# Designs tried in a protein design chat: VH-VL binders against o27280. Part 321

Target 1, 266 residues: o27280
Amino acid sequence: MDSMNVPEVLEIKRIVEESESVKTFIFSWDFRREVRPGQFVMVWDFRDEKPMSVSLIDPVRSEIGISIRRVGEFTDRVHGLSEGDLLGIRGPYGRGFELMGRDILLVGGGIGMAPLAALADEATARGMRVDALVAARTADELLFLDRLEAAGVNISTCTDDGSCGFKGFAHERLLTLEENHDMAAVCGPEPMMFQVMRILDERDVPAQLSLERYMKCAVGICGQCCLDDTGFRVCAEGPVFWSQELSRVREFGRYRRDPAGRRVPW

## First folded at step 11 (VH-VL)

Design Z67 (framework fv_libevitug)
Fold by ESMFold2-Fast, scan of step 11:
Structure Z67 (fold): chain C 266 residues (1-266), chain A 123 residues (1-123), chain B 110 residues (1-110)
Amino acid sequence: as target 1 above (266 residues)
Amino acid sequence: QVQLQQSGPGLVKPSQTLSLTCAISGDSVSSDSAAWNWIRQSPSRGLEWLGRTYYTSKWYNEYAVSVKSRITINPDTSKNQFSLQLNSVTPEDTAVYYCAREYPRDYYGMDVWGQGTLVTVSS
Amino acid sequence: QSVLTQPPSASGTPGQRVTISCSGSSSNIGSYYVYWYQQLPGTAPKLLIYGNDWRPSGVPDRFSGSKSGTSASLAITGLQAEDEADYYCQSYDNSLSGYVFGGGTKLTVL
């Protein structure tokens, strides 16, 4: 669809400060157009374009939100914007999460909680029981705890430095959680997701994982994310993959691509 | 609860204007979460969406391309109703006409329907 | 001519699972939500499914929707005699800038 590939210039309706480094930008949305948790949009500041996960889907208010972490030049510029300012939005793109069963586990690290927050809203609205493991380096970087609490989610936290909840990594905390789930959804740093996937596979819990590096691959921009000279040769639409699909990708959790397309260890 | 009650002539001559009204109870025609639709149904064409009207800060109208040159949908806040006018009718406009609400607008579909009005276009 | 394609008829016996398909394109179902309506003889259509797979209050859980790519399906499990009706899918079409309906499926309970 040609119209889906052209940015719409939308007014920033509201900005929510999630932390010192993360803001959620909220826009009016025409909900005849489908948008699902786990999908992303391309955000255009009239100079550069970057993929951002949809973190709020609210058909009652006719709003979507996108959560952006300040990590470089583009995101610094976007963080400088105010309510009433304009951004270009195109999409949504990519495969969203699929909900299965009655009891689900969410495991999010840092900004990876953004797409999982949207999923939590939908799952609870469908009457599902949601457990969330929220991980970050420090307490100040734990995201969406108030929003998850308001939705009725059962929350566990961990921080690398021990400033909130369990002291340690997400996979270490997951080992202390014994509840069985019908499915899991995981989003965060790739090494974290790999470790979490291994535990969920051992527990026979089907998992969906969202990979940022495959967002551009889904729209045909980045060829690097779909190259595998001895295995998977076809560019797969991301960013959400079942753990079964990721087991075929030798790079997952082991290697990344540098700007020149070379494999480098995590 | 919310109810939609239709009224209007059941017989219209070719080349004349078809006029129908949908009276709303239990909601306001100017509710900015709602949209108010006209849909028709004939044995040969099935269900056809004709258009809708809705209010946010002002009134908006959207019309199906097939009827856009002949159709007007008008809200009336004082009577809490909305109407359909279809100009220059032909026998092909013979159908059962329904009004319907979307609430909330867009995502939630057409949750309340009027009873339907059979309109025959014949000389 | 309907923009969305449904089979004109479907049938089943009580207790059976019946599925009704709705096929479109990238200009409609591929990008926009799908809705399903049930029409009993002599009545207005009733909203059965919205947002691809949500049920309004009062719709039995025997009815479910699904969507994959440019196609959608309505599934009825535990088919009952009172399910005999016409079923219509609906979406939005961006090339027409309007809502579009399928041609309808007459479900007969044998």
Scores: ipSAE 0.783, ipTM 0.885, lowest interface PAE 0.8, mean pLDDT 88
Fold by OpenDDE, second read of step 12:
Structure Z67 (fold): chain C 266 residues (1-266), chain A 123 residues (1-123), chain B 110 residues (1-110)
Amino acid sequence: as target 1 above (266 residues)
Amino acid sequence: QVQLQQSGPGLVKPSQTLSLTCAISGDSVSSDSAAWNWIRQSPSRGLEWLGRTYYTSKWYNEYAVSVKSRITINPDTSKNQFSLQLNSVTPEDTAVYYCAREYPRDYYGMDVWGQGTLVTVSS
Amino acid sequence: QSVLTQPPSASGTPGQRVTISCSGSSSNIGSYYVYWYQQLPGTAPKLLIYGNDWRPSGVPDRFSGSKSGTSASLAITGLQAEDEADYYCQSYDNSLSGYVFGGGTKLTVL
């Protein structure tokens, strides 16, 4: 497990505009240091610090990418940055995805596709067959489609408004798919993940799901990201959990804790 | 196919300088995707990393703390090789010396090694 | 004394599964990739595993690497006579600012 450390100040090497609200910030990375899909880093803009998933792992270019959705003051500031600007990065932290089998299903919603995109790259590099169900509210919010396609991923899209692909939710689209996979990786809104997990369990497909919670320390000390009943710390025992682990988590798909510790519904 | 060919004397007197060269074929010493290492092996100390050199917009060198004060690794782009110099040698520096390439495809594992050179430090 | 700890020897009969452990700390295996090398007598080390659990081309799938916490393991299934060799784990140590090796494990095929 990673220890708390001082952020390393890194220069933004490149910025990729993924959508209207999502940008990927690319940094040089020393690949002697391990980084796994599903792990996250703490991004520091010298005012505030937020956890962000690693969405790109490229040892050939010696780069990692962090995809950030514009959702508040911190992300607004970060989105205002340019190539050559500086950010503090510490990590990576948390438990990443494990790969098993030959066929893998990825189910992602919105920014949840960030860690899954990195996983897709690794899986394809390992010679695995990768199917990806990419979900979003609208077509313009679907992420990483070109990148996934270029990697050889079989993509199925799903949008709430039907603007692209299947009209409906990810779990509804999943029900229409008859093929089983050796394992699945899921990341997105918890209501989506909850429904997807149920379907996968019924099909006896081993599944890993990545949770998002408010994190402060990222090293399992402060307890801000603790899950009810289990005491799981999303930053330490997660953010990637097996479905069997999440089955024990009472709050999963129902609510999360805000910075004040209050229950906030999804 | 990338190959590394080592050359240099196998006998060095105490207090003198150990000098070895590693010639590269099939790759460039100035490749921004590779690092070039020296490692030695002895029964008493096992495998021991000594240092590396690599090019990323400019040349960088990293040395093991144990030999940092005595070691120099130099690339030679004109000959596509890199060298090892170890000053003030003692019998403890007796070992088989290897040059090796780190390759990014293999997450910078040392995927190509030289044939090794036994260097004996003796009066 | 090696920074990474390996058993000095291991043995097995043909067809058996053998595991070689590599123990480190948070300053190396805990945060950095692990590599494994096979060294046949009189030869240079050969990269066997990179990035904890990846196999270079040409390495049989009966060789596998794993990592958990501050420890790594090399597993050899279907042990063959040609597997008799010395095996070394390797990582990077941030406290030493350099690569570190295990002491090596001599594998004997009985």
Scores: ipSAE 0.861, ipTM 0.924, lowest interface PAE 0.6, mean pLDDT 94

Design Z68 (framework fv_libevitug)
Fold by ESMFold2-Fast, scan of step 11:
Structure Z68 (fold): chain C 266 residues (1-266), chain A 123 residues (1-123), chain B 110 residues (1-110)
Amino acid sequence: as target 1 above (266 residues)
Amino acid sequence: QVQLQQSGPGLVKPSQTLSLTCAISGDSVSSDSAAWNWIRQSPSRGLEWLGRTYYTSKWYNEYAVSVKSRITINPDTSKNQFSLQLNSVTPEDTAVYYCAREYPRDYYGMDVWGQGTLVTVSS
Amino acid sequence: QSVLTQPPSASGTPGQRVTISCSGSSSNIGSYYVYWYQQLPGTAPKLLIYGNDYRPSGVPDRFSGSKSGTSASLAITGLQAEDEADYYCQSYDNSLSGYVFGGGTKLTVL
């Protein structure tokens, strides 16, 4: 049978505190098994299961990392764990990022920097020039700056409150950056991604965007994973989509769907 | 930078033990991120992976099921080499034998290969 | 009786594009990375592609890999006489707990 649909019980090898609310849990991984930046795993604490993006892919150390923001009961329990404790990991799932050209722009908001940090490592290993725009509400919520610097990434920051870098939103900062790129990858709050996509489209920069909303559907059929107008299933065709695909979707950036399939504005 | 150099006899009689050595330069046989493989190639069987050895906190050996009962791969840290021992050989073991490195282990594939040793099993 | 299936031969002319397929199953290519090797007569195999579609340093961008489901493909664009060689795919097989190779494809440059 399909081994990726059965959770493996793995020991937490190392925990990295990324911020007050974000930790990266590191596990040994068999890198004969495929894993790509942009994919996610289901994390099982033996009570509940939640989707989490892969934030570290390190074949040299034989390690995979999963970054988790503390936002509710499940994540509070997982944040209480220590090195040596066990978690179930199932996957990876979803379509990963594709790399093309010689230079890439990464635009990440909050925890959306997690999958982009893994992508930055892959892009630099391929010899690409990497520019990253890292956005957050405050300086304390900017993630992975040390990892990006260590990888040789050219970093720009922006915060809503102006506590680090440009004062304002990601798309406002992007408008002040005139450098052209062969491609871009974007992950963060959907309204931010929509505004960024529009600017990149005007610049003729092909972009991939990661939609994290319905990752819970990864192992089952779920109508809520479908996007309006196209019928794309986030868990089957996503969560990573090209901007050309998303430009046809009325839903993107305007509303989402609740568990009953009803439209809910952002 | 990394080089693998093979040595061993080219002719072995049926039922005897085949023994080959792979000497490593430019890397350590106990390098944490590497694995050291034996692969053979014959016209009838093509490329066939035989097994590997590698070090993390201790030594691990993994062998192909087809040869597992007859094969030993042994690292030697003092000489910076690893060897292949294949017992009870038959004419079907006639092949060119290669040693090869994986680095990083599991991910990168066989990035450096030895020159190959033709072994003929004949009476 | 190779676990991974390749066509025994392929051919092309200089400057053209040629592709070599490698077919497996869910126990190998469907879940594990694919690698490609080039072997010139009388030499050891040389790694061409790792991780499905990555090139080692020094491999020209004329060589590319792809993978879809349980199959993989090696593409060579701008074919040159020097590309005449045997090509092998490799993956890991979960049911065998070991590495497996394709039967090889002899590429002739006409």
Scores: ipSAE 0.574, ipTM 0.791, lowest interface PAE 1.9, mean pLDDT 87

Design Z69 (framework fv_libevitug)
Fold by ESMFold2-Fast, scan of step 11:
Structure Z69 (fold): chain C 266 residues (1-266), chain A 123 residues (1-123), chain B 110 residues (1-110)
Amino acid sequence: as target 1 above (266 residues)
Amino acid sequence: QVQLQQSGPGLVKPSQTLSLTCAISGDSVSSDSAAWNWIRQSPSRGLEWLGRTYYTSKWYNEYAVSVKSRITINPDTSKNQFSLQLNSVTPEDTAVYYCAREYPRDYYGMDVWGQGTLVTVSS
Amino acid sequence: QSVLTQPPSASGTPGQRVTISCSGSSSNIGSYYVYWYQQLPGTAPKLLIYGNDRRPSGVPDRFSGSKSGTSASLAITGLQAEDEADYYCESYDNSLSGYVFGGGTKLTVL
């Protein structure tokens, strides 16, 4: 990975305001270089480097997009940048989503909808039927609804406070949806993903889940980003895993790890 | 419907310059989503990419390392064509030469090819 | 010398599945998309697969591509007599800063 190991300094071509706390930064990309939904890049602001999921893959316009939620010092600095400013981009890294079958379900919570938006674009371009369940705490935190609608995705929403769509959690809304799918892709808070996985397992729907939390820990390729008792390294063997793989991991849905590698309950 | 039509001499003497043109119809050589390639094919080397030219805000040319010192690919917007010049040819440059489009550039591969031109390098 | 390695020949009978391999390295297939071209005798190559596993309009679904690590494969199911042709893989190579082709596989339909 010679070229992927060295950050390329890219100009911010366009910034899309997704919400009050989320922006998508768009860069020109050389699409000879492979990038797949579910993969991440390392974003370098010339002070710190953090992993971010790819949220837009547009070979026609030769653009990639990286959606960033403002949650700390690094992301606050990046949110202060303007079109024309420079960022270092290294990657892509990680295992992306695999598409199979004809009908796919996407279940996204908050910023977890970002990698799923890229997957929705790919699935619809392949002629698949896409249903998306978009979950957030409030209506203002629902992401990518216009983009999903433009792609022809069948959208269901739910919010914890009932401000848009179903009032409740993603797994509660999923229980009211009766359609079968050939596969599912899930990304969001780990407790949400665990509950969704259980329902999909009962329905015999194979699911892929993205462990977004490890990306936020900024562990990268240093041997510290790993799952508990299986020895899987999220940055090398993830962040996307099949539900069968995760069902064998005692840590999934129960513990997370802080930047020091310590177990922290959800 | 895009079509590429090649023209140029089929016989070139050693040490001289090989010149071929590729005329484009159904698209523009300055189309910002396209790239325009030269590829050759010989029994000894198989398929070999030589280089490409494309336009965004300015012209870009990229050349294979093996021919970089001898090759020039030139677009001509007024005639809607692009050319290949290969200097100091040797018998090893004997090949069928193809022009080809990438559209959109990079991701979608070489979707349209010219008919090919056999070039023999001999005295 | 060819940077991507293909078997020089492959064969099958009508209705069979045949697979053609293409082996590279981290500087090419490991990091870049793979393309497949079909060349009938006396004609220019025709794009058969792009983006590892996608078909252009007009290419039958009997043709499929796959990629794993530094290797790629072209699979042809329900082999037909008209599939007899040379098949070439292609990728980008960052060490050479250019596109590279496999040596080609002559597919014979028996």
Scores: ipSAE 0.701, ipTM 0.855, lowest interface PAE 1.1, mean pLDDT 88

Design Z7 (framework fv_libevitug)
Fold by ESMFold2-Fast, scan of step 11:
Structure Z7 (fold): chain C 266 residues (1-266), chain A 123 residues (1-123), chain B 110 residues (1-110)
Amino acid sequence: as target 1 above (266 residues)
Amino acid sequence: QVQLQQSGPGLVKPSQTLSLTCAISGDSVSSNSAAWNWIRQSPSRGLEWLGRTYYTSKWYNEYAVSVKSRITINPDTSKNQFSLQLNSVTPEDTAVYYCAREYPRDYYGMDVWGQGTLVTVSS
Amino acid sequence: QSVLTQPPSASGTPGQRVTISCSGSSSNIGSYYVYWYQQLPGTAPKLLIYGNDRRPSGVPDRFSGSKSGTSASLAITGLQAEDEADYYCQSYDNSLSGYVFGGGTKLTVL
């Protein structure tokens, strides 16, 4: 009986409003227990539980943060909570990001900046140079810009509508940015990640990509977690994957699964 | 710079209480980010963590299961120190005793250690 | 007795690379950070590595830590005579609700 599989009931210490649709919930954490950027926890509101990426890892203050976008019934209930209220947390789970080299690129879309913000903090603490491309549909959906600036990150922005920074998609903006990075980490909508991966492959930059859809598989909730071209179960290995693994998967960036488990184009 | 200075008797008789003190300079025992540990070292058991005390909004004490029934670790903010009391000692408690700081606690390990105190439990 | 398993001894010659292992289980190293300490004769242990692979200020870069699954390793490159010491790993164990140490490795520089 691994104690990490039993939910701890934790008090919400602080709530940060990141945007109209995103809040970061901050909890005290025992940092004897390992937690790495790219890992997730199961958040339990005493009715349902959902996987959420860790977006703040602060061992100096003994705090973790979990950023949640309001997208449905569970997240609406959690967004209605206040400081002092309780949530169940278990984990962390999943493969986190690995840092290597000295100069790294982060490419985040929307809420995908949440795990990358935690990675940026670790990379800067290790003395790495960090470039971040922050992408969203509109200016109001760009996340963590103040936090990244405070950490000394070189920030580029783009929005689909042109309301802030470059007008266009993340991969279009990436083509105008410096090519010299030792690694990249990418998190956001799967079609965005696929296009970004192609550019990084051409530049010979090893990339790690975080696939939200595999978070439940890592905790054993999903009975089927297979990659099309390999046939092996991915739930022990995700949600973070190297680009070389994903380039061999026909489904990545092309298909999703409907409620019946059928492949459907994006 | 932070320094830890230990004091206490080097010889304790079986069944008596072992009492050691660790005086802190360069930091506060009530520092919110620190934790204050007692560790011992013997040839038979190696390095053995005994417990720690730390302050956030209130004081917390954590003790190793092996000594939990006999041990008390007490902070003293007025003297800027913390102490170890170990009751009902036996020859198996013979060891070099160290105090040590975690700062920040948990993640960063035990960054500053006292000089150590050899305690012999013998008649 | 030690909860984490280290070899009792290791040796090398000046300039060589030596590696010291530390083996645990899912209740300790598998879920919790690993630390390494160097102890010179007659002195208190000194923190050498924290957070699996991080060095405190003042520790030379020839010391490095790594962790994989339930095991950790300390690597020393460019071995020097002054590295002759005892080395201890440490983690937390949830079944014991406390910090745990390895049995120590005596490193001899030949």
Scores: ipSAE 0.739, ipTM 0.876, lowest interface PAE 0.9, mean pLDDT 88

Design Z70 (framework fv_libevitug)
Fold by ESMFold2-Fast, scan of step 11:
Structure Z70 (fold): chain C 266 residues (1-266), chain A 123 residues (1-123), chain B 110 residues (1-110)
Amino acid sequence: as target 1 above (266 residues)
Amino acid sequence: QVQLQQSGPGLVKPSQTLSLTCAISGDSVSSDSAAWNWIRQSPSRGLEWLGRTYYTSKWYNEYAVSVKSRITINPDTSKNQFSLQLNSVTPEDTAVYYCAREYPRDYYGMDVWGQGTLVTVSS
Amino acid sequence: QSVLTQPPSASGTPGQRVTISCSGSSSNIGSYYVYWYQQLPGTAPKLLIYGNDRRPSGVPDRFSGSKSGTSASLAITGLQAEDEADYYCQSWDNSLSGYVFGGGTKLTVL
């Protein structure tokens, strides 16, 4: 057993309000320990533990950030915390994104922009050209636009209601964008990711997709994060997968699992 | 431009205390982004990290397990330097001793090194 | 024995590519960043690579680092006579609570 599997109690150094429903919690981090975009940590509020993607990796300031959307009892409690309060952090876990080539495309929906924001920082620091398609239901749910702009990212937006940028869904906007990228990274609602993956596959752009669901079992110890048909465990073998791996999973983009483990259409 | 200048004796008798000083120019020993390290090198053991000192809101010291019972690393803000004291030396402590900075601490490695001091423990 | 394992020697001719390996375990390279240092005879080590694959200002792009699992590599392309030196990898080791170094690789330019 490695001490990596025991939560460290860390002080909340700073809280950034990203939107009405999203906050980024910033902690001092010992950057002798490796952390990569696309990895997640288990956040422990001393009652419950939940997986959260790392959204900021800043070795200059010795800080990591974890962006959390308010969607239930655990996240409501965490959103009620202040700078100086304590949280348990365990990890990082999971397979991170792999960067290759010179030109990359990021496609993020809602909170799915969180791990992609960390990736954008890394890619721009390496001198890569980064195009980001940021999608949300409405303009006030678009995340990290100021941070991406500050990093020098070429930003396109789309909203379902047309309140900012292209009116429509991410995959509809993607059809109007340039086709030449060396790789893509995608994170957001699963139906969005499925449609985006299909377009990128037709363009022969290798894509990495991050699956945030089924990350409840850390280090792959339990089968709750298993992808059907292939036997992949998201927390052990993911959450980041290449598109060719996901094309073999019948439920990807079509079904989700309820608490009883039954397949339910999106 | 940051420079580290070492001083201390080149010959120490067994059982005595080895004392070395690293003087800093171009940076502050209390810089909250830096860490100040001692490393030694011998033909038989290669490069060996001994420990470091650094300041954030207070001073922290970290020491290698192999020497932690005999070692002290002390910052001196008034002279802008940090020292190494190694107690109860044996011939196995014979080595070239280096001081080095990490900046920023942790991720960026040891970017500036002192000139090195050969310490011989006579026998 | 050193905690991180490097070959004791490596060699190449001018213009060639040389790779130096560094092998560890889950308690060091598998979880912590890797650094590389060059040491010319009679001098202190000089930082070549930090953060697995990043170069400090002033280090030529002929030097590159990589990491996979519990192993790391330093690659030197377009090998030059002045690259003849000892090379050391470094990482943190959680079980020892300290920085650890490889045993060093003596690179000879033929």
Scores: ipSAE 0.773, ipTM 0.889, lowest interface PAE 0.7, mean pLDDT 88
Fold by OpenDDE, second read of step 12:
Structure Z70 (fold): chain C 266 residues (1-266), chain A 123 residues (1-123), chain B 110 residues (1-110)
Amino acid sequence: as target 1 above (266 residues)
Amino acid sequence: QVQLQQSGPGLVKPSQTLSLTCAISGDSVSSDSAAWNWIRQSPSRGLEWLGRTYYTSKWYNEYAVSVKSRITINPDTSKNQFSLQLNSVTPEDTAVYYCAREYPRDYYGMDVWGQGTLVTVSS
Amino acid sequence: QSVLTQPPSASGTPGQRVTISCSGSSSNIGSYYVYWYQQLPGTAPKLLIYGNDRRPSGVPDRFSGSKSGTSASLAITGLQAEDEADYYCQSWDNSLSGYVFGGGTKLTVL
């Protein structure tokens, strides 16, 4: 949809510390330009470039937020930045979430809650009822709880170690929930998403899932984010996919491609 | 309730300057959240955006390329209004002119319009 | 000639569903929000749809907006006599560095 363009150099307006490992960087945004939950931007620190999901969309303040988890050299550098520092931003790119119905279920794991938080804001603004299942390994890794609560989202938590909420995985917690929703949006580790998708399919709940892959161009040219068998480009046809689309993707929940194109397990 | 009230002459001679004013009530021209626009409408050219002015720490103006060399939009904080000046007018500038507000709540759609002013360029 | 392309006219009978298309390009609709305006005879345009598919307060849910790619559409269900008006789409165009409008669609209720 979007063409490759030169990053716009933007000043970090604010930094929100979401957790020990996650920060949200807030930028001014011209809301004449469309930005959708589920879309991503390419963040450039003048040395390297990485795709990051949009986690905040606020037209009233003319701001967007990008939540970044500290996981490597690039993110280490970015996490070292302060308000007033500069980053290059290009995008947004990709297909975002589509809202339908009145009741929506959000299932997120770890940093996967980033795009879902933005979706929650839009859904609640539209008057939808939003239930969110927020999963993480530990309580300290649960993201956006206060923000979601403030937005009127009904939150259920689950942690692998039982430090908060249901002890277990997201799909296990989902099995304990009896209510169906008009649609679901899912984002997190692929093994989690895979199990959640199966349950939602069995319940005939339409579901959209956001995938993460190594991206280089973000505009569907380089093919680095291509999914096996289908040829879907996560940056162009995704990152948000319907469950029916992902059912055709053999690698989903099993493996991904590294920068060299090799299969690496989840 | 926000309202925009337009004023100015409806007849301008060729080569002269078209001048209109839009008075704001219920909002401030220097609001950080709003942008103030001029649009015109004619049977031959349809709706045509001319430009806008807005305040964000300082004043900004954006003009349509088609009129950029001839147009000036000025805010007046003391009177809570903004004006349009279009120089060297020709009969092609004959149109109904509107002022309009962009508002963040409406994703900067033009949610409030003036009543419109027919301006005829004729000798 | 308008940058955004609309059909010059549309018509329907009361109770029918009518759609008005708005065709643009990657420099406008493809990347920027779409707005729709209703203009009754002798009046200023009124904001009908903002942000592609959102309704301002007071706009009936009979009106809906959608966008796909470089095209947008306004749908009117349960058409009423009062819906007879001109409808305009709007977007920002990056190449022109300005807002652009469609040519307008005159909707007649038969």
Scores: ipSAE 0.879, ipTM 0.934, lowest interface PAE 0.6, mean pLDDT 95

